# VH-VL binders against q9nrl2r1430to1533: the designs that were tried, part 32

Target 1, 104 residues: q9nrl2r1430to1533
Amino acid sequence: GGVHELSAFEQLVVELVRHDDSWPFLKLVSKIQVPDYYDIIKKPIALNIIREKVNKCEYKLASEFIDDIELMFSNCFEYNPRNTSEAKAGTRLQAFFHIQAQKL
Key: E = the ipSAE of ESMFold2; O = the ipSAE of OpenDDE; V2 = 0.75 times the mean of E and O plus 0.25 times the DockQ between their complexes.

## First folded at step 2 (VH-VL)

Design p7 (framework fv_pamlectabart; at its last look DockQ between E and O 0.37; V2 from the best seeds 0.00; counts 0 for: pae E 17.2 > 2)
Fold by OpenDDE, second read of step 3:
Structure p7 (fold): chain C 104 residues (1-104), chain A 123 residues (1-123), chain B 107 residues (1-107)
Amino acid sequence: as target 1 above (104 residues)
Amino acid sequence: EVQLVESGGGLVQPGGSLRLSCAASGFTFSSYWISWVRQAPGKGLVWVGEINPDSSTINYAPSLKDKFTISRDNAKNTLYLQMNSLRAEDTAVYYCTRGEYSYGKLTDYFDYWGQGTLVTVSS
Amino acid sequence: EIVMTQSPATLSVSPGERATLSCKASQSVSSNVAWYQQKPGQAPRALIYGASTRATGIPARFSGSGSGTEFTLTISSLQSEDFAVYYCQQYNNWPLTFGAGTKLELK
């Protein structure tokens, strides 16, 4: 049920964070370092925020959790051209996520 | 001559599945990124996804990633699109397109297209 | 995703005249823009890539320009075979996206 799903979400977030390609996603982008980021990305999100939402039991459905993860990747791809290390890392991490998400 | 020939299209009921194939010839298939692009009747072009030469990278349009699976068999010079849980809005001509040459580089523009195969999802 | 907005939706031009098609990106896509021509019942054909480079076999009357967010396809002197739908595409960011197309029709 819900408890098992929350545990599964928590575990998956841990796995995502520990992944080698998680570095672009660990926390929100710094406005100082990337001044135009928030002009482009209107719904910023990161793994630390998603983890917090999991811990607060804000995800009632797996689809909600998945939507936030997908938003995270979508933001990455929206801002970062395909030839960037961030986008490439995102592609790999997303592929990993999709495999793991099938277990939810 | 570079050729891409799609097949496998047809009529399928909602909720059904279908696998499309794209047979490539006239070039070193295993060296190119390949994409699927679809076009609903009377509508525009929509990128479905792409696959790199060794299948280590597969990217999908966000709205289609859960239903569609792209794969390739370089030994057969063939690209595949597995489509599941099909809906009426998936009705379209599906094109196979060639992207950029050489492993390690991202896809460029689509320089060659197949003639497409029609998929109709209807009860 | 990056939205590619083409204008006008329909362009009526006479043979021999110049046609100018616009494509605007919702954010910068550098020069990673391609243009395609599609005739009824046919697959798209590549015209321009890298915003301004003609694909192989494309007549000189076709030209592309622009960078960043503003792009233009120009047909200097329309021929009868040029009446078709034209699509712009960005391949700078995932997912790859197309414009809705401009229908170039005979005036």
Scores: ipSAE 0.776, ipTM 0.912, lowest interface PAE 0.5, mean pLDDT 94
Fold by ESMFold2, look of step 5:
Structure p7 (fold): chain C 104 residues (1-104), chain A 123 residues (1-123), chain B 107 residues (1-107)
Amino acid sequence: as target 1 above (104 residues)
Amino acid sequence: EVQLVESGGGLVQPGGSLRLSCAASGFTFSSYWISWVRQAPGKGLVWVGEINPDSSTINYAPSLKDKFTISRDNAKNTLYLQMNSLRAEDTAVYYCTRGEYSYGKLTDYFDYWGQGTLVTVSS
Amino acid sequence: EIVMTQSPATLSVSPGERATLSCKASQSVSSNVAWYQQKPGQAPRALIYGASTRATGIPARFSGSGSGTEFTLTISSLQSEDFAVYYCQQYNNWPLTFGAGTKLELK
């Protein structure tokens, strides 16, 4: 809702994008490069889409913003076994997100 | 013999804080993901969170991430759980658990559990 | 969050008989399911991992099956020490989640 909430959402998204482990999450997974991804993941989301939603004020509650970020991680863990580079990056970025989200 | 021994439980008032410890022995603690799992009296098991070997990755159950902090000290073979702003719903036995590493690069089931420590939140 | 739904909540069975416990995941978890036994006043004990692999030291009467969303723990020829609560757990996705448990009790 308010100007402070919008600033906090944008700050958090910027911190996530800057993190070294953001690379699996910057944009939607390519259907061409990963043909089966969209057979498994039915609610795709990525940081570029979340950032667009923040910029367009589409989040009415902090919980809606947090839900999209957590969906992003859940998709990663659903598609990728825990020993993959993508899942390990997701684990590290999610931990970072939890630390940054303490400020919301 | 693999052992995990929790301590630091007890009575605490609502809004209070408490720090739990889990002392590990009988295995290379610094090589394992370690978790906290809790169980309210008469209820089921709820995963609290996990921490990887070098503390670079810490995952929490979403409902608990604002109240709890997991840490470890590999030099002391000890896992910690810092709990803040405690409420009656946090009353539970808290277990530390080891994830199987040598087999489970694709399996994170809990092969060893401590005896648990009881946290009671009441006026 | 993946919800693990166990049924029945309570199962009454006689020694020597077969018990079948169900666990259903709200989304596919592949074969990343474990089963635990918990007796009163004790910590849980791992029985099965990878949906079907017995943990070390677990008697052959315990077996697991399933993949995707539907999983079963079967205990053949029940013994007196098998009356306990049984939990399934998925470890495919964070957060790691458990079912609510099935209490296996003496008929």
Scores: ipSAE 0.000, ipTM 0.530, lowest interface PAE 17.2, mean pLDDT 86
Fold by ESMFold2-Fast, scan of step 2:
Structure p7 (fold): chain C 104 residues (1-104), chain A 123 residues (1-123), chain B 107 residues (1-107)
Amino acid sequence: as target 1 above (104 residues)
Amino acid sequence: EVQLVESGGGLVQPGGSLRLSCAASGFTFSSYWISWVRQAPGKGLVWVGEINPDSSTINYAPSLKDKFTISRDNAKNTLYLQMNSLRAEDTAVYYCTRGEYSYGKLTDYFDYWGQGTLVTVSS
Amino acid sequence: EIVMTQSPATLSVSPGERATLSCKASQSVSSNVAWYQQKPGQAPRALIYGASTRATGIPARFSGSGSGTEFTLTISSLQSEDFAVYYCQQYNNWPLTFGAGTKLELK
């Protein structure tokens, strides 16, 4: 836990948000635009929610932060078929995350 | 003829590590997604993970990502699976399998399989 | 993950009979389903992909059908060489998942 870990989480979230493949993950999926999303995905999450949790010091351990990011990717792959632009963006961003997370 | 030959299997103690290899021939290895699939004795097939032609994308089964690493050497036509922190539940025949293209989409199905290499995790 | 459920677990049939094997996905996988045959001590062999397309070299007695969540593999006139375990697989979503298999055995 602590301030040092929170600073690292903020830096990593900012890098994820700035990545070209972040577009499917920036905010929660719209129920109006994607009506069946919440019938399939039971624990929705997005980078804006994760960043809010970081800013409010809700993550005490790196494992808690990593779990939320992994949940975000798991939701993407559960909902979106492998051949979609969303799933492909998710695979590239997840690979980037795994490299960056080694710094945590 | 398309051929995939796995090697490197054997007996390993719980907590140990092993590296498996898959030697490919009869096709342009560097152009295909390749997967690892495992099968415990008397059980069904379980996908382990996949790697794209240039190694820029590697996907793993969620339960295995922390202990397994997939890599490839296109100059040697060889695929690798590095296995760490092995437990009895990892005992299986490990297959190397080629992904087939369909209309330019990501690998559809597994058109060719190697004969597999047996990994036994036991004291 | 998407769960693939195969039924029955074991099917006892005689040569010359029709065998029908079922595979159900926990959510829609479109037509992105493959079927594999595995004999004891051997690697799996691809039979069907895209739910209904026969792989190269596969005899016409093998046919696949279905889309969405319900899939079927049919062997129209069973030969002695067809007694094996059959697996369905979805490749629509990550992770790729297989059914537990249906064992075709001699009655």
Scores: ipSAE 0.014, ipTM 0.708, lowest interface PAE 7.9, mean pLDDT 89
ESMFold2 (binder alone), look of step 5: mean pLDDT 90; pTM 0.929
OpenDDE, look of step 5: ipSAE 0.067; ipTM 0.755

Design p8 (framework fv_pamlectabart; at its last look DockQ between E and O 0.04; V2 from the best seeds 0.00; counts 0 for: pae E 11.6 > 2, placed apart)
Fold by ESMFold2-Fast, scan of step 2:
Structure p8 (fold): chain C 104 residues (1-104), chain A 122 residues (1-122), chain B 107 residues (1-107)
Amino acid sequence: as target 1 above (104 residues)
Amino acid sequence: EVQLVESGGGLVQPGGSLRLSCAASGFTFSSYWISWVRQAPGKGLVWVGEINPDSSTINYAPSLKDKFTISRDNAKNTLYLQMNSLRAEDTAVYYCARELDYGGHSYYFDYWGQGTLVTVSS
Amino acid sequence: EIVMTQSPATLSVSPGERATLSCKASQSVSSNVAWYQQKPGQAPRALIYGASTRATGIPARFSGSGSGTEFTLTISSLQSEDFAVYYCQQYNNWPLTFGAGTKLELK
């Protein structure tokens, strides 16, 4: 619920955006720079989209918010081989998210 | 010879917790990534997670992240799996397996332990 | 996650015959595929890694091939000890994923 949950979602998204490992997740992957991305990833998402959804009050439940964040990480690990800087950043940021999400 | 020996399995009630151990010998334990892999009776292999040499990186299967914690004690050559909030679907043989990096791109499991059976039942 | 699909689920063959086991990835995993053999009551044993490289001590009758999304394990001139379950695994992306296995059984 309501105002309390929205404030908590905003605070968590801000902490994720400010994290050193957020760089692969700040914006949608560019189709020009990564042409095959959208052939593999069918539900693209990024922190800027999630933050916009929080600001527009589109998340009714904490589970919906958590699902979008988890989708973002799932996309990262599906597209990027595990030895890449993107995948490594994703594992560290996801661990940070899980610690913060315990408050939700 | 490379050897991995799991222990700590047994019967536990739903909602309970168990800590599994994997004792390593015959190689420089502190130099290898090690994984936990489970197998339900009569079913296939399911990756649980992995831990790097210095414990700075621990990766989990997404479906299992909230239930399990992987750790290691390099001084004791031992890997651990802490299992909480166990349910019937967690019943499985749990294996530890060594990841071999051959040239930076081959992280397959070259050696496996015998496994330890965890049964979650009333 | 990357889904690994093995076929057939069960393969019935006689000693001395050739067995061909298939493994398909839902997207490219390069050559980062391993094959494991598991006998009843035993831990898995590594057979092949990098799609085609035999692990140490594995007999020459075992061979692997493939890249990208389609992989094959071939066992030439089957021996009695080869009747087991065989699993393919990708280690290209997280989470690491296994196929459901192919059971090789005596005809």
Scores: ipSAE 0.014, ipTM 0.759, lowest interface PAE 6.4, mean pLDDT 90
Fold by ESMFold2, look of step 5:
Structure p8 (fold): chain C 104 residues (1-104), chain A 122 residues (1-122), chain B 107 residues (1-107)
Amino acid sequence: as target 1 above (104 residues)
Amino acid sequence: EVQLVESGGGLVQPGGSLRLSCAASGFTFSSYWISWVRQAPGKGLVWVGEINPDSSTINYAPSLKDKFTISRDNAKNTLYLQMNSLRAEDTAVYYCARELDYGGHSYYFDYWGQGTLVTVSS
Amino acid sequence: EIVMTQSPATLSVSPGERATLSCKASQSVSSNVAWYQQKPGQAPRALIYGASTRATGIPARFSGSGSGTEFTLTISSLQSEDFAVYYCQQYNNWPLTFGAGTKLELK
């Protein structure tokens, strides 16, 4: 809630998007290019969608915002084996997120 | 056979507007992100922007976001670029290009149209 | 935004020789680099993606290497049809950015 808290969510999303390891998370995964993704991942989410929800004031609590970001990482780890570039990027970005989220 | 065909280019006065079209065939257009890329005569390639399959996400190069509008009509397999307040530096060949992506980060542009020339001159 | 710097701007070579084209990113792009060829009056076409993987139908004389910030396109034993402009592109971060190109000219 409120303008101050929404600014903090926006700042955190911008920091995530600018991070070198954001590349697997910017947009929803294409079903055509990754055919089985939506058979496995039932609650898809990506940084562009989270950013739009922040801009539209759809998060009422910080926990709702954090839950969407953690869902994003959980989807990555569920779909991608640990040795993939996607999973490694997810691990590093999640660690960065945990540090930044302490400021909320 | 994947095809992308741009049209609508031509001569326009400074301050004018123009709408470009990109007709797609040979693939499921409604399932792909598509980009616009431009190239000024004798210059390099510059990414203009992109649009996702259902038009819910549209991204632009930061310098162009207030002048250009990307849209698509999946029933007509057509991508559009609306260009406003055109200036001489907008003179370029405009290409549409199909993206391969994972998670919204384009992998590369695997198919390109032949381009349409926009000339802004008084 | 990530700046892709290509060198040299122009490379003059003879048929049958090897050409080496360089692309440097202003920050790490992992292996998320593609290379395109553009012949005069034609649209670009993809040559290499993932820094080193040939796109379908691209001759083996084209090879790519590199990761992080330094990338190279090598064309072994140049053919007459290889004289064109070559662009690198990063797709690691938004916005997508291209290098300014290397023009490969007949010596």
Scores: ipSAE 0.000, ipTM 0.582, lowest interface PAE 11.6, mean pLDDT 86
Fold by OpenDDE, second read of step 3:
Formats: structure tokens, sequence, C-alpha cells
Structure p8 (fold): chain C 104 residues (1-104), chain A 122 residues (1-122), chain B 107 residues (1-107)
């Protein structure tokens, strides 16, 4: 993959960020706004962090990149009940991601 | 009478693929979320994934996302589970189960099929 | 994922006695918990949903209670047909998860 994979990762992150359902995932959850979040979620991650990792070329394999994205969604679904706006947004964004990830 | 009938199970070699079907009758299939749940021999129940009425939402257990694909054909009242890259640990009875929905989201499994056995072995 | 922990793994009880089965969630699942009964060679059967509501056709001797992280299935007076494996399940969060089950056996 190399540079081409990194470019693909960058593009995919851009597409995820621009998606209407990205709002729960743009940055880490605020501990002030959600005091118990980090008691439940032990591996917090967000699109801004993933983007930074891409920019720093920390992903050597597509699977590593995909794992972080999946972790992001997993965290959302673990914390947010299924009927919440966050979970619903996550569901749609994840579906989008899965389609896009097939191109990696 | 609500009925769910799984089929397609059998013996498959590691790395192989298999597609299971679940035929539904006795209710408006196209109105319900449906799940797959599997049970390894002598073990507990494990949720595989679910699909909503119009297939716009499909959710999987994280460990199974990459090799399992759930789909449905509402015209045929049939649910499908495409399984690829099967391993020994995928050996299980696979159930389809209807989710009762009171308009909020998916709820509990009120009806189950009899299950179909998938055995992955060399 | 939310881990559902059932205890005990095996419960030996005599007919006519009360059985109490525990299910603990690793985090709050509100009341979105169901209980199922499974007999050998059969599919699971729904007993309780919403933590405390009996499914259609379920005898009154079965009751569920609890909210948040602590849940209990109670069989007030065990009948011979009640000896089976019982599973709890949460449907509050994805992925849906089951407990490992409690085997209710004849003492």
Amino acid sequence: as target 1 above (104 residues)
Amino acid sequence: EVQLVESGGGLVQPGGSLRLSCAASGFTFSSYWISWVRQAPGKGLVWVGEINPDSSTINYAPSLKDKFTISRDNAKNTLYLQMNSLRAEDTAVYYCARELDYGGHSYYFDYWGQGTLVTVSS
Amino acid sequence: EIVMTQSPATLSVSPGERATLSCKASQSVSSNVAWYQQKPGQAPRALIYGASTRATGIPARFSGSGSGTEFTLTISSLQSEDFAVYYCQQYNNWPLTFGAGTKLELK
C-alpha cells in the first residue's frame, strides 16, 4: 500500500468527516459533558485522532486503519443505547464506511 | 401461526462458504427486524447480526462483520446468512429469530426457528 | 460490548421450590433485558422481556425483576418441565449480548 494506502486513508477520513452523521465522532467525547463516558469506554478514539494518525503515517496496514474506525463505532454503540441519535448516526456512518472501505 | 424455518446447514471444510436461509410464514415478514443467533455445541447463545425491514440497517457482532453477510428478500419471505472463510469455531446451530418491535427499536426475540447445524471440519 | 454475567452457572433445586437466577450487566441496560428458556434439542423460548414483562403464554410462576445492571428471574414453584438452561440478554446496546446461561437442574 504505502503512499497510495495513506492517500486512500486520508480520503476516506475526509469523506467520513464530511458525512452528515459524523457529528458524534469528530472529536473525543467531553468528560465534562459526559462524566461517566471514560468509565465505560477504555479506548476512546475519534475521527480527529484517526486523521492525525493517518497524517503521521502510523497505519502500515489497511486493517489497522479499519480497526481504529471500527473501534470508534464500537465505542459509540457500547455507550449509546440503540435508539439514541448518536447510535443511529453511527449506524448510518458505519454503513457508509463499510461500503467505502471495500475500495481500500 | 408464526414460523421460522432455517435451512442450508451442513458440513463444510475450513475456509469454505455456506449460505443459510430462513423461511418465514404466518406474519408480515417485511415489517420485522430479524436476527441470526448461533449456538456452538454445548455452549451459549451468541448474537450474529440483524437486519431491519427494508435492509437499510444491518448490524453485526463485531467479531463476525467481515465474513458474514445478512440479507433478506421480502418478496420471498426469506432471510439469508452468507458465511465465508468458515473456521472450526463457526460450528454451531444457527437460529433465525424475529424481533418484537413496539415502534421504538428492536426488542427481544419472540419467535425462533428450529435452527440449522453448520459443522466446519476438515 | 456489554457483558451479561449469569449466576450461578448451575442451580440445583427440587420441584416445588423457589429458584432465583441472577443476571448482571457490565453497564446499565435500563430495562432492556429478556430471559429465555432452552431445553435440550430445542430452540430458546422467550420468557420475559423488558426485564419484568412475561411473554405471551408464560406461566405466572415466572417473574423477572431488576433495572440498570442487576436482574433476576424467579420461578416461584418449580415444575418438572422447568428444568432447563436459562439465558438473559440485553438489547439496550449493540451488539446484542447474552449471558452464558444458568442450568437449572433437578436436585
Scores: ipSAE 0.262, ipTM 0.809, lowest interface PAE 1.4, mean pLDDT 93
ESMFold2 (binder alone), look of step 5: mean pLDDT 91; pTM 0.930
OpenDDE, look of step 5: ipSAE 0.135; ipTM 0.779

Design p9 (framework fv_pamlectabart)
Fold by ESMFold2-Fast, scan of step 2:
Structure p9 (fold): chain C 104 residues (1-104), chain A 125 residues (1-125), chain B 107 residues (1-107)
Amino acid sequence: as target 1 above (104 residues)
Amino acid sequence: EVQLVESGGGLVQPGGSLRLSCAASGFTFSSYWISWVRQAPGKGLVWVGEINPDSSTINYAPSLKDKFTISRDNAKNTLYLQMNSLRAEDTAVYYCARDQYTSGLRYGEYYMDVWGQGTLVTVSS
Amino acid sequence: EIVMTQSPATLSVSPGERATLSCKASQSVSSNVAWYQQKPGQAPRALIYGASTRATGIPARFSGSGSGTEFTLTISSLQSEDFAVYYCQQYNNWPLTFGAGTKLELK
């Protein structure tokens, strides 16, 4: 019972997770299914990790939160060729993120 | 009393179209994400999609994205589901449900806390 | 999509008994599982969210547990009004997915 207000970071992560184009970003890439991923990507991250950091109050500045989200998209574009469904999903989700991040 | 009431269901021939409505009362409709969920007779529930408060974000189940359109009119406290190119497999009770944030120190995941009674759509020749 | 498998499909029990309902996810869904009750002719009602948190107004005899891929709903000391269909749902990944339901019926 009572009033509950979601943090801005929490609200934005939920919106990203529920977006149609979040599927490549929900959890870390499997090294069993994609063995070369971790040879190319040195700072892996995913929405479940970012959400955990938000929940543990590990982001002290909005810029730190934004940096982790941008790292996630950067990793996507570095690993996945532009014509892949992953890269296309990332492009649309990143555009959505940029609009929502104006509120931070 | 918080209520969601679906309407617009009925018998439709294959290939036909139908628009469902969901009337909200007893809460600030314009502040909530709302989902559509369907249930075929004798089968499990299937999430159709959801829409955010200002209609800027609408998420669909991938298999239904090109067939169904979700919209809302906050001035009328009403949610809509436009269904096109209906097939026998679309026969189901269609529910609208209010998305609610999980409370406490947990992640901001949503579950469906209030459901309408549903409206039956039957696709048959 | 993530498949949620509920067992048993039908559970026959008597009032006063304990009922345990199972729900299994095809891959890890963390603790992001909800349970819903649907009585004949009524709308679904939220019982549990976050695998183990009771929704407002839900009696203490309902309890949920589990994480990852294995989840249970327990109803202690069944009341006559508890005979219904129970659904589990994951909201960890999209699309959101539900189990096929467990029907709790009078023995």
Scores: ipSAE 0.000, ipTM 0.530, lowest interface PAE 16.6, mean pLDDT 84

Design pa (framework fv_pamlectabart)
Fold by ESMFold2-Fast, scan of step 2:
Structure pa (fold): chain C 104 residues (1-104), chain A 124 residues (1-124), chain B 107 residues (1-107)
Amino acid sequence: as target 1 above (104 residues)
Amino acid sequence: EVQLVESGGGLVQPGGSLRLSCAASGFTFSSYWISWVRQAPGKGLVWVGEINPDSSTINYAPSLKDKFTISRDNAKNTLYLQMNSLRAEDTAVYYCARGDYYGSGRYYEPFDYWGQGTLVTVSS
Amino acid sequence: EIVMTQSPATLSVSPGERATLSCKASQSVSSNVAWYQQKPGQAPRALIYGASTRATGIPARFSGSGSGTEFTLTISSLQSEDFAVYYCQQYNNWPLTFGAGTKLELK
C-alpha cells in the first residue's frame, strides 16, 4: 500500500459507513445481545476495525483490504438467514462495494 | 408447462470467455428469482448465483464473484451467465433453476424446476 | 459458509428395502432444507422442501424429516427407478450450499 492506495481505502470505507445499508456492519456484534454469534463466526470484523487498520497502514495490498470487506459480508450471510433485514442490507451494500472497488 | 432451456456451452481454451443463455417458457419469468448452479463431471452441485425479477439484486457465491456476471432480459424471457477468465476448474454442466416467486418478503423457495444444463469444457 | 455433510457417500440396497439418508448442517438452518434426486445425464429433480414437504408429483414412499442441524430422507420401499444420487441443500443462508451427495446403488 502506497499513499494513493491508503487515500482510496479511507474514501471507500467512509462511503460504506455513510451508506443507508451499513447499519449491521458499523461495529462488532454484541456478545451480550447475540450470545451465539461468536460460536458460529470465527473471524469477526466490522467497518470500525477495518477503518482503524487503514488508518494504521496495516494493509500492504489492495487485495488484503478487499478480503477484509468480503469477510465482513461473508460473516453477515453465514450468521443471518436470507429473509432478515441484516442479510438484505448486506446484499445491497456488497453490490455497492463491488462497484466502488473497481476503482482500486 | 414450465420449461428452462440452457444453451451456449462448448469447448473454450483457458483464459477465454463464454456467455450462456437460459430460455424460459410456461410461466411469468419476470416474477421469479432465477439461479445458476454448476456441476463438475462426477462431482456435486455448486450454487453460482441468483438474480431478482428486476435485476436490482444479484447475489453470487463468494468463491465465484470475480468470474461471472448474471443478467436477464425479461422481454425475451432469457437469463444470461457471462463467464470470463475461464480455468480448467470451471469445467461443468451449468443449470438454470427457478427460485422464489415473490422475492425477498418470504423465505427463499427451493429450486422447483431445473433446465437440462449446458456443458462447458475448459481445456487446451 | 454453511457446510452440508451427507452420509453415507454410497448406500447399497435391494429393491423393496428401506433406505435412510443423512444430511447434517454445520449450524442451524431451521427447516429450510431441500432434497433433490439426480440420475446420470439428467438434471436434478426436486423431491422435498421445508425439510418434510413433498414436491408436487413425488411418491409417498419419499419422506423427509429433521430440523436445525440434522435431516433425514427416507425411501420406504425402494423401486428400480430410485437408484440415483441424492443431494440435500440448505436455503436458509447465503450462499446456498449443497451436500456432496449420497449415491444409492443396487446391491
Scores: ipSAE 0.014, ipTM 0.735, lowest interface PAE 7.6, mean pLDDT 89
Fold by OpenDDE, second read of step 3:
Structure pa (fold): chain C 104 residues (1-104), chain A 124 residues (1-124), chain B 107 residues (1-107)
Amino acid sequence: as target 1 above (104 residues)
Amino acid sequence: EVQLVESGGGLVQPGGSLRLSCAASGFTFSSYWISWVRQAPGKGLVWVGEINPDSSTINYAPSLKDKFTISRDNAKNTLYLQMNSLRAEDTAVYYCARGDYYGSGRYYEPFDYWGQGTLVTVSS
Amino acid sequence: EIVMTQSPATLSVSPGERATLSCKASQSVSSNVAWYQQKPGQAPRALIYGASTRATGIPARFSGSGSGTEFTLTISSLQSEDFAVYYCQQYNNWPLTFGAGTKLELK
């Protein structure tokens, strides 16, 4: 990807982090607080990890960046029932992401 | 606008009892954990306890358990703190603060909104 | 309970200068640390949560860092309105506990 694409990824991550519904996604889930999380979720990811990958220019294609973001949401919906605050926040944040991702 | 307004503070004699109230508005009260935090004059902040949305979970500071009782009435958007056997060291400004837990406690939102506090003075 | 130790108790700094406030936990609290600002006669105000995330509406000059047992609040360029008492708090374990506070005063 070009400088413009990387900048776009950086900007989008900033917008996601600043979103009101980003709280379930800012960092990896604590194994201490949720002992069974990593028994269920095999590819854990969070916005801080994605941000680091962006900063290190690890995404060569927009599709790779999008895949990680979608994985993040997929993990949330896999572990959390639909009526939980996490799932509801994820639904709203994902909708926001989908709109913003169209600009990539 | 989110608002928390404490009331019920005043002067009370040692051994006495007092019930504080915290009236909430501007948000869905029944969806949030709410805490009491107190601050003695010229001193720091001390967490008193918290209560979850449906009152199924109530946590207290160990030193205050059995003396203080936290409850809530979601229909009235009100948090309560029943204080018994009050002593001089219980003299403080008592704040209610909105702080929430999610995902069975794996996520926490810090105290993002506070009341202005109500002063409780325990003195003979 | 987890003891949060703040240092220094009082910090004198001039406007425009950098202020660094320390908070140490008696045991690891991961990144579950919040910072609050309190001005005289006012309720505390949330500044930082998750050790490094600024609360909504908090100026960029405020930043938090640290994990485990050592945490820092930094104000890059002090403004006149920043002189206040600052508290750290852990929410990793019950009971929730605060530091004793650092008073940031005008030099």
Scores: ipSAE 0.015, ipTM 0.652, lowest interface PAE 8.1, mean pLDDT 91

Design pb (framework fv_pamlectabart)
Fold by ESMFold2-Fast, scan of step 2:
Structure pb (fold): chain C 104 residues (1-104), chain A 122 residues (1-122), chain B 107 residues (1-107)
Amino acid sequence: as target 1 above (104 residues)
Amino acid sequence: EVQLVESGGGLVQPGGSLRLSCAASGFTFSDYWISWVRQAPGKGLVWVGEINPDSSTINYAPSLKDKFTISRDNAKNTLYLQMNSLRAEDTAVYYCARDEYYDFSSGYYDYWGQGTLVTVSS
Amino acid sequence: EIVMTQSPATLSVSPGERATLSCKASQSVDTNVAWYQQKPGQAPRALIYGASYRATGIPARFSGSGSGTEFTLTISSLQSEDFAVYYCQQYNSYPLTFGAGTKLELK
């Protein structure tokens, strides 16, 4: 059961990373640059962490992978006001993810 | 569409310095980690170092960290390699190469420039 | 540093044949291995990443396999343009390291 889903997860993460709107999501938010981020966001995550979990076979179900991606978007919308470039990028990338994830 | 063009190579005396440039076009330069890789004539590929999108992280091959400095100017879409205290063993074609995975710590190189030849000789 | 050992150093084959190139890491690199093709006077060209995924625009005749310490690049039906030097690279541990290359030459 797991080998097919792992291959699909890897391809999808690569597509997300290569998307023009991935820039807010590539790595964890810097505590030095944005010191209040970790006071507001209790479960931080980013595409580099999700990619490492895929590579280490830590997702056993598609739902676990989808949950981590959705957590990433949820964190973005919780921290960033709607009019920010981060929130706008998140909205577009999330729509792209939902289209691609239909194949999972 | 994606292009990387190296320049600045040439003949330099031992102990001299050179600054190489890599001009990027056809992609959002500021999104990518970029590496320098060198190749001595008739020899294999040797990793020199890499720089992340915002220049906050720069990694070097341990043997080269004391003599080479990597930097970038995202407004000019240009990567640089400052080379000091050059010796004959630094003679090589120097390539810039784009890391496919953006801000991941290191990855494979999906696009390479054509290289610029540095010759260190008296 | 992790040493990448490629074998054979030179492989003589004819068009239409299958070529199999080996790459061995001195310690585990998981699947973090890429393969590149280089022709005389040209820059390297990406073929394979993650041990088995084809880079954009690479024909299906190129395939990669392996994990841990042993990796293989296979070219299933050699074309005349495939005669080149092939390098493997690990990107699991710093410093990043390349194999010494395997030269595919016409028999």
Scores: ipSAE 0.000, ipTM 0.556, lowest interface PAE 15.1, mean pLDDT 86

